# VHH binders against o26223, part 47

Target 1, 191 residues: o26223
Amino acid sequence: MKLLWTSQHIKVTVHIDGKVSKMDVLEAIKTRRSIRKYQDREVPEELIDKILDAAMCGPSAVDERPWHFIVVRNREMLEKIPEVHPYGAMVKDAPVAIIVCCDSSLEKIPGFWVQDCSIASQNILLAAHSLGLGAVWTGVYPLEDRVEGIRRLFSIPEHVIPFSVIPLGYPAENPGTRDLFDPDRIHLEKW

## First folded at step 19 (VHH)

Design V17
Fold by OpenDDE, fold request of step 23:
Structure V17 (fold): chain B 191 residues (1-191), chain A 121 residues (1-121)
Amino acid sequence: as target 1 above (191 residues)
Amino acid sequence: EVQLVESGGGLVQPGGSLRLSCAASGFTFSNDDMAWYRQAPGKGRELVAYISSGGFEDYADSVKGRFTISRDNAKNTLYLQMNSLRPEDTAVYYCARGYHESYIDYSFDYWGQGTLVTVSS
């Protein structure tokens, strides 16, 4: 039995067993949308593992790979995240969230960890989408109040910096399509 | 041209109710997130309520349980039902079109002119 999710441009086939049709990388990139509404359905651990694997496949400065990931499924903790993240209201409705962190002790070149964690975060979003899940990047760093809030809530060591909170779940919304291509942003050889 | 036109503001007594409307045009309303903001005299503009294209809702703590954001896509209209109004709800209320893909907070690219809500005995 297959559940069909229809978008204006893509059809995502969701299997009852949690398997989804494969999506090519360009399709994933172009069709990915932030999802803030989720079904009352658990996300299988296997999917989270795949997402985390993808998160760790991105490049990093001199291969420093400073990222750590906190996987949060505890309902009480998910419900507390919005208390320290004012734009994280959707987290309480998600079956799972991934907190992307940087271990500063792993930095080889100062400052590039932001790019590294951004790459990891984006890969999480893309992987989630390709697997038929919805996700949204809720920024933590560099907002000090959010960083400290998440740190305290999850007892994160001082040398580890919370970067993003990404709730995930089966989508219960279908955001509209977008076209963001802007040829005016492309310069050939010279500005 | 994108346009947002608020209506429904006025004078109401404490404990009263109002329903604000925002008529949207110039874009595909059903595909966009929308929000209500308000600005009280001498204060900054603050988010009151947010609604995604898919119906996810978020509210400021100060209005939770009292205000309800909704949308009618067939009418290209955003609503804010305001119940149990308080003097501190007095403000100009603005409708805003949201940028769905902001990764830090809710972002908006178009705003209406606003409608004044005055809660006073």
Scores: ipSAE 0.755, ipTM 0.887, lowest interface PAE 0.6, mean pLDDT 93
Fold by OpenDDE, fold request of step 23:
Structure V17 (fold): chain B 191 residues (1-191), chain A 121 residues (1-121)
Amino acid sequence: as target 1 above (191 residues)
Amino acid sequence: EVQLVESGGGLVQPGGSLRLSCAASGFTFSNDDMAWYRQAPGKGRELVAYISSGGFEDYADSVKGRFTISRDNAKNTLYLQMNSLRPEDTAVYYCARGYHESYIDYSFDYWGQGTLVTVSS
């Protein structure tokens, strides 16, 4: 069975400040960087909706789609996140954060929710980037203190597991380019 | 070979100031996050200040408002300006190279040998 890589060039068209920007998927993947510094500028709801739509488009184990998303814009709540997430300092400076959660009651196969929520989180990052926003994945799971901290802060029920906190906004930093391609990590047919 | 060499440590009175430097070599300094850590006698190593390759800064609560991290990419040098020093700031201070795309915390792969800062009357 020849896996026909149908290279469907998925292009994302984004409207930024009245200008339409197009970024293809490979460009988004290759040029995305973690952004921890943001402009003092609000993110339109339309962009958040697009990001969340993208977050839900990823595959999941047996289509369990266990993810939930908390969209946080409240400044007080954003400022409290670093109190329970020591390395989430940038969240207080973001206009919005998305908390990716797993509803364990939706799990069909135990343990695969981590992959599912990871896929959703990465799609958020890519979508944000394609839309001209900067974002960073701040890990919550599996660090118990962070999980419980976020749970308490947002009154998340016990059967729901906070997985990641992703602040996002218009970028106010440029981390530069990187090239991480390593042919030594590629093995043909066998190790 | 990646090298980080700290300097600027010494004895200072409470309320005094010091400026630490870290000379970086063996890598593209401008592309990497950097940080200062410190280790006091009998204590674990703790993050003091972080600066991303893009200029995001973060500080330990204990040093906020007193310490400033900065970098000169042209000189491949990281700095820590320490003002209003306190006896509890006494420690060996280490420079560290970070990985920008870590999604859990500020992650570091190389460390300097450290420079001693002693704050005493």
Scores: ipSAE 0.748, ipTM 0.882, lowest interface PAE 0.6, mean pLDDT 93
Fold by ESMFold2, fold request of step 20:
Structure V17 (fold): chain B 191 residues (1-191), chain A 121 residues (1-121)
Amino acid sequence: as target 1 above (191 residues)
Amino acid sequence: EVQLVESGGGLVQPGGSLRLSCAASGFTFSNDDMAWYRQAPGKGRELVAYISSGGFEDYADSVKGRFTISRDNAKNTLYLQMNSLRPEDTAVYYCARGYHESYIDYSFDYWGQGTLVTVSS
């Protein structure tokens, strides 16, 4: 399905591999899995744009929107991430990664940027999944060795905090899902 | 009921080789990430090798190039081929199964009983 917008704002939905994302939001949440194996296939910039648009739709504390995103496609840089991120081995095999950062100069209320960037990171995962991509959140903050390593590798200034590294690509694996609902976690009226 | 049964441990000379097996049952093996961990005397468990459901592999630096993780989804079996063994590889080796999502490291919630590997002359 292609979409046409008036007034010189043109958006086109492009099906890839015969798929167009029309996934119900609850289905997307329940079926999204961490994907660590990717096809040798480029991810179009248009899909990255859609994912980042979704990332920026999340709420933030007092609407501070402290997030910045580094889009990494350079092979040499992707291959260096595992040197500073022990959980990032799959990044070297990804066609692209998104680094979610907090710009502390945009912070309007202290201490909420972690929630803000977590929301953006989860939106990236869900949007990627809805577009037929696979992704995995590899945590950076608050693990100080990872924070410093990623900051140094990407020349991230001191007032900007790398929060997560999210490699993504067309999936080359299809892990199953499990029902994780636990009624013992639900408390009615009080603890 | 999930079961993971390791086998293939034993006494091996330095420089030798050994292949561990983990027979899995009670779940859809092909859907899950799997790993080998080891625990040396007096130490905590450490990740040795990881394999995702689709075959992405990751290795501890201490074993990279010497150990190979693999899986046979038709036989519901996880393997660890250990080559160029060293005395510091002496440990109980555990098969682990994961499903749950973690964003800071690999996550596992079912473990076998372990198989002892001793590397000594």
Scores: ipSAE 0.661, ipTM 0.853, lowest interface PAE 1.2, mean pLDDT 90
Fold by ESMFold2, fold request of step 23:
Structure V17 (fold): chain B 191 residues (1-191), chain A 121 residues (1-121)
Amino acid sequence: as target 1 above (191 residues)
Amino acid sequence: EVQLVESGGGLVQPGGSLRLSCAASGFTFSNDDMAWYRQAPGKGRELVAYISSGGFEDYADSVKGRFTISRDNAKNTLYLQMNSLRPEDTAVYYCARGYHESYIDYSFDYWGQGTLVTVSS
């Protein structure tokens, strides 16, 4: 994995494990898995920056780009997320989590922000995987108790909707993959 | 052919302990997430405990502190250690495996035939 971070405004490329490689996009899509166990190792800020850059590259309805991201590294806050997110138990063990939100004041056409934030969330997962990290999407919207719990915990204003919580870190598991292709789901010309 | 074979069930006194085992075959055990579910008479099947391929664990609130899920990838075996058993733990216990990519709750695609645990007397 190629690590890029800055010190004194100098850009430095760091080679991890002595070899630089790039992951093909189809390989990334097919091999990405939800990772729920992480090494006790910090994720450099520059990797988070790359991941969020990728998140913002997705298309959105009429280019409205309604997404905002909360980067959570504070241990106490990470430990509180499972108190309001019952599927988020692994978050307490993650070095960092990203909360994907919709700012409804940025909507240009109502009713498409869920797709917009889903695109950003999936890009986070793929970018993390391509950088040698593991992540998992833990759903918040539209589950009202989770939405209100996360909003309260992070002081998210009423016009901003928390969509997903994505813990990530260097993986401490390798679940493998399966062939999920199902030709019966493909319809030529019509249903 | 995927096989999940549970064992270790039986009759036990309240406060007692049991250890359930699930022998797995027909798939790469170390690649999959595993879980124990239970179904009490007249009720639906509910998650008891989850363990990821790398050992991340999660538990239903009703069993936290009393039950421990574990896996031995070398033996292709999933375990459930049940301590401080209560009459409400009486159920058929099922081993489950899955390619878990659900983003709102745990999900599994294959189930064993189950083993009966009865907590009584």
Scores: ipSAE 0.662, ipTM 0.858, lowest interface PAE 1.2, mean pLDDT 90
Fold by OpenDDE, fold request of step 20:
Structure V17 (fold): chain B 191 residues (1-191), chain A 121 residues (1-121)
Amino acid sequence: as target 1 above (191 residues)
Amino acid sequence: EVQLVESGGGLVQPGGSLRLSCAASGFTFSNDDMAWYRQAPGKGRELVAYISSGGFEDYADSVKGRFTISRDNAKNTLYLQMNSLRPEDTAVYYCARGYHESYIDYSFDYWGQGTLVTVSS
């Protein structure tokens, strides 16, 4: 059964009238792209709240929910992040960044916090996109220099592990389209 | 087949300028991030400049303010304008096709054969 995925080009019509067009979850997933260029425009707190709400809605190992979030709007701090994150250059241009962290004291089963924080991070990206924002996941963990750099910069306690830095803003770039569906990666019943 | 062909390298005096080009084929150029790398004699390959499919640019600290990466999607061509060249810029320069959705760093899967840039008095 050849799943003919008709790539319907979902034209995300950004309605100018402040009404965030309702993007369904599949559309969000399919059309989301990493955004590294942002408009000189502030992101309303309401949108950040919605994004963070979404970030906390994902599953976690035995419901440990170990995630913490640092919301960074201070320009000086945003400008310092690239100093400790070599591939975080775009952060200095973002109006806001979210740092996803794990509180290890909340971890119930060792090692699953990475999955938990990954889920949270991905939800941030999807939520941002659905709200008309652009974001990019810039990896921190498990790179020791980045982990320690972010830790020091934000005075993060030792039991809390910075996991990702996610700058957000209104998009000022339009990345190309992609088609990543590969039916050869799908196996029925057995390999 | 993906192909990247660099051109524009040569000998230039310190303080001079050079423009490199990379002709891309075998893929949808406009959909992919691109970058310039360089490898100096006896050194490892290093990122020089990055440009996303959407036009975000990033540069190595050593070339900031001197080099400019750009792209012409209609021509499937990547450019590197190099100004105020220094002897330490001497290297083989490579263009590379990137993966836009890397969450760690800029990642690349194809490189050209390179073009030699020599900065010498």
Scores: ipSAE 0.757, ipTM 0.887, lowest interface PAE 0.6, mean pLDDT 93
Fold by OpenDDE, fold request of step 20:
Structure V17 (fold): chain B 191 residues (1-191), chain A 121 residues (1-121)
Amino acid sequence: as target 1 above (191 residues)
Amino acid sequence: EVQLVESGGGLVQPGGSLRLSCAASGFTFSNDDMAWYRQAPGKGRELVAYISSGGFEDYADSVKGRFTISRDNAKNTLYLQMNSLRPEDTAVYYCARGYHESYIDYSFDYWGQGTLVTVSS
């Protein structure tokens, strides 16, 4: 087994068969940070598949599972995303991005798709992190200009709503540690 | 108490250079994203440059290739190197502390008092 250390001091154990061990889910949650700087290194398709599998494992309203995912590896397209997403500059430097979309035709109850796609997006972030990748959620919905920009860029049908753009890659930055636990946000039995 | 204090502003000729500094205190500087904003007379405040805690940089199109944001965590100081200054760069420049985990935009909670940069012949 070979131990690989990311810039975030994430221990990744690579098995002899080339498989990457997964970190504990709590560890993934606690140690995940948004990563906006990436190595010049491709992300294996196998890892993307694992991430997408995770993305589709979350709950949804009435199990509607309205999400679709556009996997973008084309450099030209990645470089165009910042043109329609002013705060998506990091996408151009990522080896891959996942665009999370909602197919409105799959909605069973109106309006819950935002939660559904949020869950999927977060699972992408967590899965990526657990696999030794860095990612960042760049918000698209509900900002109309971004929604329409992404829609146009990727020829997304009108009934499909782009929700988030998530660039990911091997991290080339090490954000600071954080402690976000706030006991004042915890109420027992009542407010 | 969180404090951000900008310095380095002044009068400069077109084509000239300035380096702004922002001294940070009252928080763990190395853990936070930082940015420079500017506000020209009669205009809104706009993002000039962003730097993550991990060193990712982003710039407004108007300053790309001319401005460089950097940080010295040991000194708790943010910098903005401004080269090839133009009259349209005239503004009050502000440093800001950002939220690293914001997923919508670069978001900020604290701002300095600003430093005036005037580019004029």
Scores: ipSAE 0.768, ipTM 0.890, lowest interface PAE 0.6, mean pLDDT 93

